# VH-VL binders against q960a1r229to459: the designs that were tried, part 21

Target 1, 231 residues: q960a1r229to459
Amino acid sequence: LKGDRIELLLPKNIDQFKKFKKDRTVISSGLITRFVSTRNPKEFSQKWISTKYVKEFNEITVNKDSVVVGAALNIQKMADTLTSSLSINIGKEIDSFIQKFSSPQIANFATWTGAIISGAKSSLSVSDLLILFNVLDAKLTLLNNSGELTQVAIEEFAEKKLFATHTIVNAIFSRSLTGFLFCLKLGETSEQDSTNFNFAALVGNQVSRIFVGLGGQPKRLTSLEVHIDAL

## First folded at step 8 (VH-VL)

Design p7 (framework fv_ramucirumab)
Fold by ESMFold2-Fast, scan of step 8:
Structure p7 (fold): chain C 231 residues (1-231), chain A 120 residues (1-120), chain B 107 residues (1-107)
Amino acid sequence: as target 1 above (231 residues)
Amino acid sequence: EVQLVQSGGGLVKPGGSLRLSCAASGFTFSDYAMNWVRQAPGKGLEWVSSISSSSSYIYYADSVKGRFTISRDNAKNSLYLQMNSLRAEDTAVYYCARGYLSYYYGMDVWGQGTMVTVSS
Amino acid sequence: DIQMTQSPSSVSASIGDRVTITCRASQSIRSYLGWYQQKPGKAPKLLIYAASSLQSGVPSRFSGSGSGTYFTLTISSLQAEDFAVYFCQQSYSTPWTFGGGTKVDIK
């Protein structure tokens, strides 16, 4: 009984979020979903803070050199933003990749941050978005519990498990990415302990990025990048 | 054509304050993140602070947190650094520079530098 | 914080020489590295971004290579105007940090 108190804060901007985040659990979904799934009396006494209505977490900013996508936006909105702001080849491949590996129902409801965090932990299906962010050289703006901002490459976010200590504010993509983007998801086999394979490559004039994934953290093929760039 | 012109340096005693200004011309100032970088006499470069194009994201070096404030006025094409509680170790040439340090690009346009001397 | 270690601290060279400067990061920074040139009394000038991309207007004798933790700036045939201090800088994560600098002097 004494542990059934529920508090949810709905900050409207990043300054309010910084002030009130402290020890609170971050959510992007409604309180009802959390209430239904969290039936533990001790968890009912937890304080939650939402990103859903924070202006900065819902913003899309297209600059000369970059495109910034807020953390509270869904997968489809993120994909639409990248498709319209990056080169035609890269944009079309992103659109095709998302459509093949995420249903319209999921893409219109799930946040891209939820997909990235799940992928960084262990999910094979969610790792598709993580490998895409890696090949696109995405950077994440993170907020710690002291209200300090930092920026890290998506690769570092996954390797250092920063999802445990930081809140994702946005993702930053370079608009100067050149070349051709290729994404592939290979189906599972009953003959292997590992059943899925993901591959993404961006082959450009100045730099190439190649990543492979089999759940969790994608692996960069640096040696292959050197050989391709030499051609 | 593309340039950054700085002003506002000088000699100040420990505990004093100064405000540095950086005026941009020849490009769309509101499209770029801006940075302050300093260099102590005879020493290397040290990043001080960065501000995004919209002022939504601001970063400081630990050595200046709570004492320095970066700001910009996009309507005036100007970048500022308000320096309070100055210390002898803040003595340096301060440069403003254009660029997105949060991406793989560097700082491609620099101001001429402004000398700040903190001495008793 | 990511520490950037630059070597050598100084090098003496003659016009026409090939000069190599090395920069090491305390952790992987992928290709988030730039190289800057600074002449006495002047602001730094960006030479290379993304570890290997030549900045517009910079002579082709300058080149960068490397990824992860080990990076190299090469000047293939040193010219009189290249005697300067060179700095590497990581843009991978905050706080952004510079190497200690390499002074390229006349032999």
Scores: ipSAE 0.007, ipTM 0.535, lowest interface PAE 10.3, mean pLDDT 80

Design p8 (framework fv_ramucirumab)
Fold by ESMFold2-Fast, scan of step 8:
Structure p8 (fold): chain C 231 residues (1-231), chain A 120 residues (1-120), chain B 107 residues (1-107)
Amino acid sequence: as target 1 above (231 residues)
Amino acid sequence: EVQLVQSGGGLVKPGGSLRLSCAASGFTFSDYAMNWVRQAPGKGLEWVSSISSSSSYIYYADSVKGRFTISRDNAKNSLYLQMNSLRAEDTAVYYCARGYWDYYYGMDVWGQGTMVTVSS
Amino acid sequence: DIQMTQSPSSVSASIGDRVTITCRASQSIRSYLGWYQQKPGKAPKLLIYAASSLQSGVPSRFSGSGSGTYFTLTISSLQAEDFAVYFCQQSYSTPWTFGGGTKVDIK
């Protein structure tokens, strides 16, 4: 009705999303709550696309060697999928870890995609979910502005800041991951919404993946010694 | 008009088999997860089975595992439930219902129901 | 299996009354809970999903609340078309399970 109108498009599948994406702002899910007139109205994108109902962004595919989780799914549904698809030891720790850093309301509302992008953008603190994806060797399927799909490692996504030029379609996890997953989060109780230290380790017989967050992007370690008798 | 239309019910003897069908119209069938839910006469609802949009992910209730098989044909916009080794306790109205793969969005479109009676 | 317990099993109410139905899960199901309405001889109809989200086309007099193990469905001002059986359902883990139902009858 007014000149500052926003049109929201709700594509049902990836092909419709590709067609409608051109020259439009993408939202991961939910409703548009801000209709703001800018000083230069022509600079403001008035056509928005929601990923909420895109079939591929809501799909879970369990293959022999991998599990694929759609980008529009919430954190809890992602965790439930991984606990049912990966080894029991890894799955149990994922569930425990999610409960430590996300309240039930956040985990059932917020998308895992939003949490990963937020974490990759941060230079002051490390996202708990980002370090979890790193230790699990997660890969992301990305869609560029030309409609081309590519697959990248989570480390590459964060390092190259691909969130600025690509839309996340899904996350891919290997079902051949072996070993025990250990996650530790240590933050200051008096500080609001901060994570000062976290780490995650996947320890197997011959191969281990160890990541630590001390501020900035998660860093991969070559070794870690833990004295559990003192805990 | 978004609609699910069911068929294939009937009366069978214990140990018999039936195949239920659910035909979708008015929406893109291949975009949705599908479910079977049953209700014994005068009783509550019991979930039976769920299938993802691509058939890659399938769930069954313990009471039907090994006896029932859920399947779908996206080209025909149809959902099926193959019921083998039927027992008296399987007697119920069977509903097909549409859902998103993220199950917390609920089941928003339901078929009219098909009566299955297992009796000698 | 996750057990879903509904209370009361039945309630008698008058037009305009506030009706509250509760649902308890035997373990935390987060917000993976839906509420359904069923009229005699008809298929169930989704009212609420994700514990508190109103389904499109459902009157605003229906509302849901709760998380974890305790959930409530409220009808703020009962209308004639609301006399039905109401079921909660968890979709947190398989098997998906329903509550026993609450029958809302005329007082």
Scores: ipSAE 0.000, ipTM 0.425, lowest interface PAE 14.8, mean pLDDT 78

Design p9 (framework fv_ramucirumab)
Fold by ESMFold2-Fast, scan of step 8:
Structure p9 (fold): chain C 231 residues (1-231), chain A 120 residues (1-120), chain B 107 residues (1-107)
Amino acid sequence: as target 1 above (231 residues)
Amino acid sequence: EVQLVQSGGGLVKPGGSLRLSCAASGFTFSDYAMNWVRQAPGKGLEWVSSISSSSSYIYYADSVKGRFTISRDNAKNSLYLQMNSLRAEDTAVYYCARGYWDYYYGMDVWGQGTMVTVSS
Amino acid sequence: DIQMTQSPSSVSASIGDRVTITCRASQSISSYLGWYQQKPGKAPKLLIYAASSLQSGVPSRFSGSGSGTYFTLTISSLQAEDFAVYFCQQSYRTPWTFGGGTKVDIK
């Protein structure tokens, strides 16, 4: 009859995902999100749907002017894709940033989608992946509960908290971005390590994108002044 | 060199159907997203539908959902718009247009347009 | 849907004039805005993308500025071939929406 159970649906493509999503909780590939913060001993019954095996969420498409990265891919696969498809100056910094601030264990198992949603939800901690998406002018393809697709800028996704009403399908990055990417993570590096601030800037001849993260959605800045006295 | 050449269109009665075609040449068609945009006589531009390079992602304007179907054949370098249950308000010049950055940077190559008139 | 409002709906200008067209979005669209030129009986032509980036082959007298909800297209010195209708378009969120157009006509 009634009992403690989890129903986990594993759709194979986006049409099956649309059909079976309904009121089910979406879980990220490779990492289970906590759904219950306090103990409820009466009944444990959950309905979950996984993105892990959905074909469209695992696709990478490299077009002449864009690269599309599926939502179920892990952080390392995303980083490798961007490094190989974007300009060398941007790609090198992405590779460096991911390796320096995301452990290999996390990058190889956590989805970039999970990291973006976690970053967008938190007002108290900075998100390195979220600021990277901001500086790279990423767009997200989203699916609503009516089965409709839409595309939004990463800034709108975070500011409007669209993670509450939509499922991320993929991220879209421009291959036409040029310039030098610079990413920095700042915090107290001690026994009590805490990240208080991050920064990302894409500086080109005609366009510059500059962001600072203080928690939640990164703030876009108007200008960048750099003072270098010595290394 | 880079061209989109349209065909189809014409006069149909309300409730009728038409299929528009758009043939691409001078570029790798399978690398680009494609769009349909229409313009009613003397009016502004209205986006109708978009399809990704692989056909994995398709979008429609609310005014055409359930009636219009966008499709592409990358082997034939062709884009199509199947229009069913046509209404007087669908009367417009229909343009096919290439997506510059998977819908982001706008539409940089356009077909010549084809007139669709829905009238009794 | 994001509503795009253009002003003016028409402007009469002479060769050599500076022409400014404004586009307002009903919500912030960052820099996801393009400008198009359309001549009578012809398809639209992309002039500006990402609010301020000039499309290749487009004359330098055209420039775009703005971000968020307020955008401007400027023609620094109007030429005979510039008499046309101009449209802004947001590519921030589907459905993509166009402004109502601004007709630049001869005085």
Scores: ipSAE 0.006, ipTM 0.565, lowest interface PAE 9.7, mean pLDDT 83

Design q1 (framework fv_solitomab_arm2)
Fold by ESMFold2-Fast, scan of step 8:
Structure q1 (fold): chain C 231 residues (1-231), chain A 119 residues (1-119), chain B 106 residues (1-106)
Amino acid sequence: as target 1 above (231 residues)
Amino acid sequence: DVQLVQSGAEVKKPGASVKVSCKASGYTFTSYYMHWVRQAPGQGLEWIGYINPYGGSTNYADSVKGRFTITTDKSTSTAYMELSSLRSEDTATYYCAREYLGDYYFDYWGQGTTVTVSS
Amino acid sequence: DIVLTQSPATLSLSPGERATLSCRASQSVSYMNWYQQKPGKAPKRWIYDASNRATGVPARFSGSGSGTDYSLTINSLEAEDAATYYCQQWSSYPLTFGGGTKVEIK
């Protein structure tokens, strides 16, 4: 037989996934990861790896102080987990905000990791899921090309462009978050592209987290946070 | 058929430099990482470094770092290793070995080049 | 660095006997390979990713193991199996090899 065949690999746990990640250039698209040996497409590997069935990427763990959401889970499952494990006020706003930027059809099929990576890569568009992770002080567990695990803040992940060198394993949210959460999204059509922006604020008793998205990475409004916290 | 053919044996004095070649054929040279592994007489195998022929990126073992350089010539599909400031401990058979595409093992090896460092 | 310890150093057996070669790692390894080397020759791919036989490797050879404990088994030795077998990890740089097990046929 002539011609190449595409081979899809289906690792079942993180150790199997690490075997193909180590010291390789990885191009990720949703749940599918493709390995390439060069930047020239004519000389790339035909092997693809699915993260869909990796056990650790599909786990949800609710601890006393934190909730952990696996990387392969869809946006709706993430939202359901957060609404059931965080304070009722924060959970209600998360559910409301997600309904504004993701239809049930999209939320039940798209992974949260795909949306986060897409948002972190963009220099022009606002990212609703990314600003939500920013305001919630989310941390990501990352796997590097050497098979090492590390945890970083979502702001660091985006700023340092760690999506280029790391695979997301899960997201970690604190269950000690308190206060009022408010999220806003404007400009949902091409007619309003020039006015696209989003905003998210978590206002606690003495600590506030405030972000605005005007295109690219959400900007933290640290001066406003200091002013509000001083009141 | 994939082949890796190495240059002939070398005899060098301590402090000299040696350059060994590994000519690849039967595949797209720039699509596969090339590694170097050495073996002292009667001893086991020691990994000493690799090169990605497409971009030229390299990684060297600490045992040879600072004295070791791997290069390639894409026009002739040839990888080179150069080891300077030679010591008696560098006496070994040096092998080039290809890393399998998309996996982690050495699938093809050169026949070896014996380097003897003698006074 | 990951240290690989192979045992025994030498194994002398008769044709038809079963041989088991051990390779233990100083820490958990994600990828373990085996190479066959005959005197005066380059090493040859033999087993990759703990248990997969390379093309041309006889069915009497099998690899097993995970974590820190790996083995290579030859179910019925033949004269052509006389060689030194090296395990090799691909979990961390620098890549490392075991000291080798020499299989001799009586």
Scores: ipSAE 0.000, ipTM 0.420, lowest interface PAE 17.9, mean pLDDT 81

Design q10 (framework fv_solitomab_arm2)
Fold by ESMFold2-Fast, scan of step 8:
Structure q10 (fold): chain C 231 residues (1-231), chain A 119 residues (1-119), chain B 106 residues (1-106)
Amino acid sequence: as target 1 above (231 residues)
Amino acid sequence: DVQLVQSGAEVKKPGASVKVSCKASGYTFTSYYMHWVRQAPGQGLEWIGYINPSGGSTNYADSVKGRFTITTDKSTSTAYMELSSLRSEDTATYYCAREWLGDYYFDYWGQGTTVTVSS
Amino acid sequence: DIVLTQSPATLSLSPGERATLSCRASQSVSYMNWYQQKPGKAPKRWIYDASNRATGVPARFSGSGSGTDYSLTINSLEAEDAATYYCQQWSSYPLTFGGGTKVEIK
């Protein structure tokens, strides 16, 4: 029976979310659509909680030194926020790169949080959004099961698998980032083998950030950073 | 077909070290986290740590921290555990287990390696 | 550490009977899994994320629960089901297992 094994909660603010979250699975609007359209709803035996209507997860804050993007926002809204808040060179590359790995329809539908978690969970494929967050030195505000908020670097979030124990509240980007951002995505060219990889570099200031994705988590190329910074 | 094949049984004296191998086949070794779980005779299961073969990051249970190291050899698709300063309570069957993506469970297990510490 | 308490320790039933195994967590967990272990063998994946049957697990097995209270049910016991069943949480490190419930067939 409909509703017998299916529970979807729609909290309106962070205090309600903390009260209702418990062991419930956090979902985006895309997953809500899947929930509603399932032919066999008895297969959905999980309790789900949506971030869609939580005020704090839908906020954008532009400070003098940082920009904060709520966890429930879609990829396009995140891109628009970064493009308008970061330097012109960095913003243009962000917009260009996102267009290469998602169409406007996809970017307007999918949440950035969903894409980051999927990328962090994957050990096999490259993640374009994850490498973008790595090169931009993104920080995440996380909520644990005890209701406590902490901030971690994106590399730490992915490496320690904090998505298993924490809920993402927002992403924080520094507005003091300078230099030129370059992102590259190479697709597969053979039916027999996967040749996918991606690359992201922030260069042109005193300190470079360079990452390569060959499958799984992006690898930081620290030796190359030192060499380029010496030039 | 995914397989995890572990090295043979070991008998050690208290204070010695033991190194157990887990050879993976049938998948891309660096794409999946590898965990170690032990089971004392007639007792339950105890998680003791993991390694991410891609980056080399590890996490160890407090019960073995300071005496326990997990490593990999990517060229042979093999994970290793090394436990030093062995005590009688380390007598157990040690299993390697692969973590599945997305759903957080151990999908494939090695056959187990029995380590006996006797004095 | 999250402590998982399984009950009963041993369950002895006849073929065709219904078995219910309980697993209680000391705090709310995000993911609860179950593994089947037969004597002398490695554990085998059985139920993941509370209620999903792993490939090859018979339809007579079902998992349920949320928060701190979980159960594994065998609706019509068969001889091949004799094994120890362990619950396991994936919410925080260290990962922990319950003490196991041994299912015996008369």
Scores: ipSAE 0.000, ipTM 0.425, lowest interface PAE 17.7, mean pLDDT 82

Design q11 (framework fv_solitomab_arm2)
Fold by ESMFold2-Fast, scan of step 8:
Structure q11 (fold): chain C 231 residues (1-231), chain A 120 residues (1-120), chain B 106 residues (1-106)
Amino acid sequence: as target 1 above (231 residues)
Amino acid sequence: DVQLVQSGAEVKKPGASVKVSCKASGYTFTSYYMHWVRQAPGQGLEWIGYINPSGGSTNYADSVKGRFTITTDKSTSTAYMELSSLRSEDTATYYCAREGYLGDYYFDYWGQGTTVTVSS
Amino acid sequence: DIVLTQSPATLSLSPGERATLSCRASQSVSYMNWYQQKPGKAPKRWIYDASNRATGVPARFSGSGSGTDYSLTINSLEAEDAATYYCQQWSSYPLTFGGGTKVEIK
């Protein structure tokens, strides 16, 4: 009786997205390719809305105090923006770290939003992009189904699993971050390593941010931060 | 907090129909597929169907096809299963289970279960 | 239908021992999940997409495998781990579960 098909809406700006989002499932360009490849009959009865062509999700804004990166941009574009906008010491380490955990093919194809959501969902794997966002004190602008915008810390986004109820609009990074960034990934991609972990530390004047990833969301080492800040 | 709360136990005679509810809270009801899984006493888990609350599309396992209907009431964020022409083999605990978001293929949250006993 | 065969049916081990639960699919699967079920309770998501541990699952649990062969390992068994563990495929409809492996503590 009912011949359901995939309905995919492609809004061009945030007002259209808010108007047509309603109860539709949100997808990115990578996600739609994944769904089509499975040929799962469930996929032919779903109503979807894409973020790919929303103007505001593709914008980069560099202000005096902050840099804003739209949710539909790929990992490499996000990395290039941060490298050029943040202090030279921080930018150099971001470039170095991303080269270690993401191939050029992945970084130029995958959205940073997809990688952050994937990292926030995992309980066994460490997420290099998630720990990078944590150490940089990233904020996310989120949109709920009522059309309301809110900003949350990356730690809150992951802990409260806000990816289930909100659409990411952009990420906000402070240009006032100072000091030395150090990131470490233990276990080469080609190696079988049962002790997988990552580490990120931003050590600045009077303030430090230190995180370790042992599986799932990164843990903040607040006691160590207090001792280092006292030195 | 995501929560799925199911209706109470049912005792029915063979040939009767049973309707079980699953009330969802803590999320946008229409953004997630809802599945039903049953478990006969002392036996394993059996998937019996799903509904997409957004479009009303359903899929049913062959073991229940023709006797099984899943519906939703969006105003109350409630999913229902109805099984007709009940047989002794339908005696089981029936669970509603939410599918993951954005095409994540796992059961995220489960209802507490509703025991349906078919006895003469 | 994809048939999932779990072995052994029952594991009776002492605390501190290692348990390995097997799940074999009749054909290659894209997604394999594991659920823990204790008597009288609903199943609980335990491992998803072969190797990802659900929130709150202890570090002693790990999942591995690809294609047709999957396993769930408990590196040092504790009393609270006594439960039935079900594997479940999400590659094609109908969705199917394995018969379960019951883990008992001696």
Scores: ipSAE 0.000, ipTM 0.393, lowest interface PAE 19.6, mean pLDDT 83

Design q12 (framework fv_solitomab_arm2)
Fold by ESMFold2-Fast, scan of step 8:
Structure q12 (fold): chain C 231 residues (1-231), chain A 119 residues (1-119), chain B 106 residues (1-106)
Amino acid sequence: as target 1 above (231 residues)
Amino acid sequence: DVQLVQSGAEVKKPGASVKVSCKASGYTFTSYYMHWVRQAPGQGLEWIGYINPSGGSTNYADSVKGRFTITTDKSTSTAYMELSSLRSEDTATYYCAREYLGDWYFDLWGQGTTVTVSS
Amino acid sequence: DIVLTQSPATLSLSPGERATLSCRASQSVSYMNWYQQKPGKAPKRWIYDASNRATGVPARFSGSGSGTDYSLTINSLEAEDAATYYCQQWSSYPLTFGGGTKVEIK
């Protein structure tokens, strides 16, 4: 898009994205449309860069031991990939949990990165997708403004507020995850209500991962994990 | 109809190179890994490599590494295998095979391309 | 490399008989698949992840096993079952296939 005060760059690969990112706001075409509809374009002086058409942000790589999901993919594509790539028990719970917090209309349009960043930024609301990434021990590949790639744990991404300084390239999930996955959401999904409590637990033979969301970042229940792992 | 259609039979002399194509139709080409498997006459199946059509990443079996290249043309939804410095032991039927997205198995196979290496 | 050993090499049985095909891995595997191949044809997906039948595979076929020991069973052989069956592991690269078991009907 180019007009009086609006410039949108559509890079095709990660090298172009790195070159043209600079001080531009990273955004999807859907978010730009919503923003422009609430303002007069002639009075809006923003430079935007889209991740939507960047090759590396749209890739899915299924390896023997890991699954890599590109940052520009929607929630449903991510869910389908995880459901089919992780163990059947874990995959079924992921599919069930996502169905509870995201309608098909939203899941087929919104990116998983948008949902993760929104959840990581929030100090008040509970994020269902963020707690799911936490319990699955997701790793994120991040790109900084100097063009360097770094891999971090989802917990570190949220705690250090790396969304302020980095662009998410992809998410990495281990295919070696085993055990019983249980996710819970308390709250109504009406437009007037948000979730005010969520819970996710992965209970394995040697290691357990347990998280609770009461508003803001999910909290890891390490003392409970130690107790369960000892059983 | 979801299918993989391969190029026709090839007869080559030792030391030559061969390039075989595998054209995909009926699905999103870049969403699935493409593998190559060969079968010598009267023998079993041997995996020789794969390509991720989205990113171009490849992995080759040691038996063909250094002589074997897999490429794709996304505009035509076609995968290619090229094998150089051909030897008599490369005589085989070469199959392309699609990896199922969420499970590790070959759910769709090309019809095969016979490559004969003889002097 | 993971070596897959299939036995027997050949099974020659009459219609209605039960066939059991064995596949043993040199080390524990996470995923074991089976493919059916008829002469002059490409292999066809048959059983995936040890026990799941591919679409269109008759109910008389069943797969079982875990770790290093896997089997494919045909409860009551039909003439159309004459083929070579290959097991294939997807636990590590390079991917490997068994030598095949040829099922022939008398």
Scores: ipSAE 0.000, ipTM 0.405, lowest interface PAE 20.5, mean pLDDT 82

Design q13 (framework fv_solitomab_arm2)
Fold by ESMFold2-Fast, scan of step 8:
Structure q13 (fold): chain C 231 residues (1-231), chain A 119 residues (1-119), chain B 106 residues (1-106)
Amino acid sequence: as target 1 above (231 residues)
Amino acid sequence: DVQLVQSGAEVKKPGASVKVSCKASGYTFTSYYMHWVRQAPGQGLEWIGYINPSGGSTNYADSVKGRFTITTDKSTSTAYMELSSLRSEDTATYYCAREYFGEYYFDYWGQGTTVTVSS
Amino acid sequence: DIVLTQSPATLSLSPGERATLSCRASQSVSYMNWYQQKPGKAPKRWIYDASNRATGVPARFSGSGSGTDYSLTINSLEAEDAATYYCQQWSSYPLTFGGGTKVEIK
């Protein structure tokens, strides 16, 4: 029939989500879905499933060695969790970075999952949240269409474009990371503070993680890390 | 010295709303999460929610979700809880409690505010 | 939700005796804390992360345990130790407390 027909399902837990997922498009928590009037003579129904109310996607778990942040949480909740869970020198920089480079309106309404997927899809723009996840060695728990859970590094998620075939369940951050975190973005433009370059470095005792964003996926500067760690 | 001072006792009718304050002093208010915990007469402790005063993010227990709101006023270093559609089961002493950064325990507690919902 | 079961509900002991309070979680927890509450007063920080004494807590108090089984021990009970002690987990939300163990002096 005329116009886009949208069926939206609101599963309450991961088992119900798996049953509903089958042939449906996943939308992140915090997205406002509205009826789309199409002027195309061909009309197609769409079946969407929301992560907003899935219990497991709204959980925060603090373990001795890791912190787990559910996929449906907003950027500010994620940042708050990391700031209180990771070492003081890392947490301070996360708080500073998010508050300086992300508006309160965006941080309190947009999911971290949406921002990560957006950053992973882009080949032209840099992503501040993606480079932060890279430097923190974040891992993602992913659900495939067969109902299997797997854990992948954020770098692998972006490189293999796993956002096309998997649903993000949560992000896992190591509490064993130590050192000083430094994040930077440059490249003011007439287009609303667009970033052309970003940089993130975690410099620890004998271990460093250094990334640069020039557009698309951040690149790890492994040769520089080796030289710095040798000093 | 860190201190959390709560507002005075409240008596409400079923269906009313109550708003309780918790004024913090002796530390940087926005650097610590503030939680709310209640205790029914003669019963144990029940966690009902938190707020991060820095960003305003909140988390509420399912037992109060939809009726419960936590807010802050940074200028006065005060956290507020508001509970609407009050039931007799909401009769309790309500405590604010500060989360210790990175170690995950409640290090300081308010003195408590007794809320009585009369039938 | 993680359910915390404290036992016994009440401990009645004489001064100088050893008190051992148990807290069992329905699943493994990362952080277990203990709070002391005296009648008519707010709870007070007592033991955090299983075994660390909060500032001002007497050396006669010790906490131990991991996984699902935790305990609070008072090695030589004093009159001022009469109170209800609550365990509390910080592994997942919602945060939960045990039902409490009331320590009474005979």
Scores: ipSAE 0.000, ipTM 0.480, lowest interface PAE 13.8, mean pLDDT 82

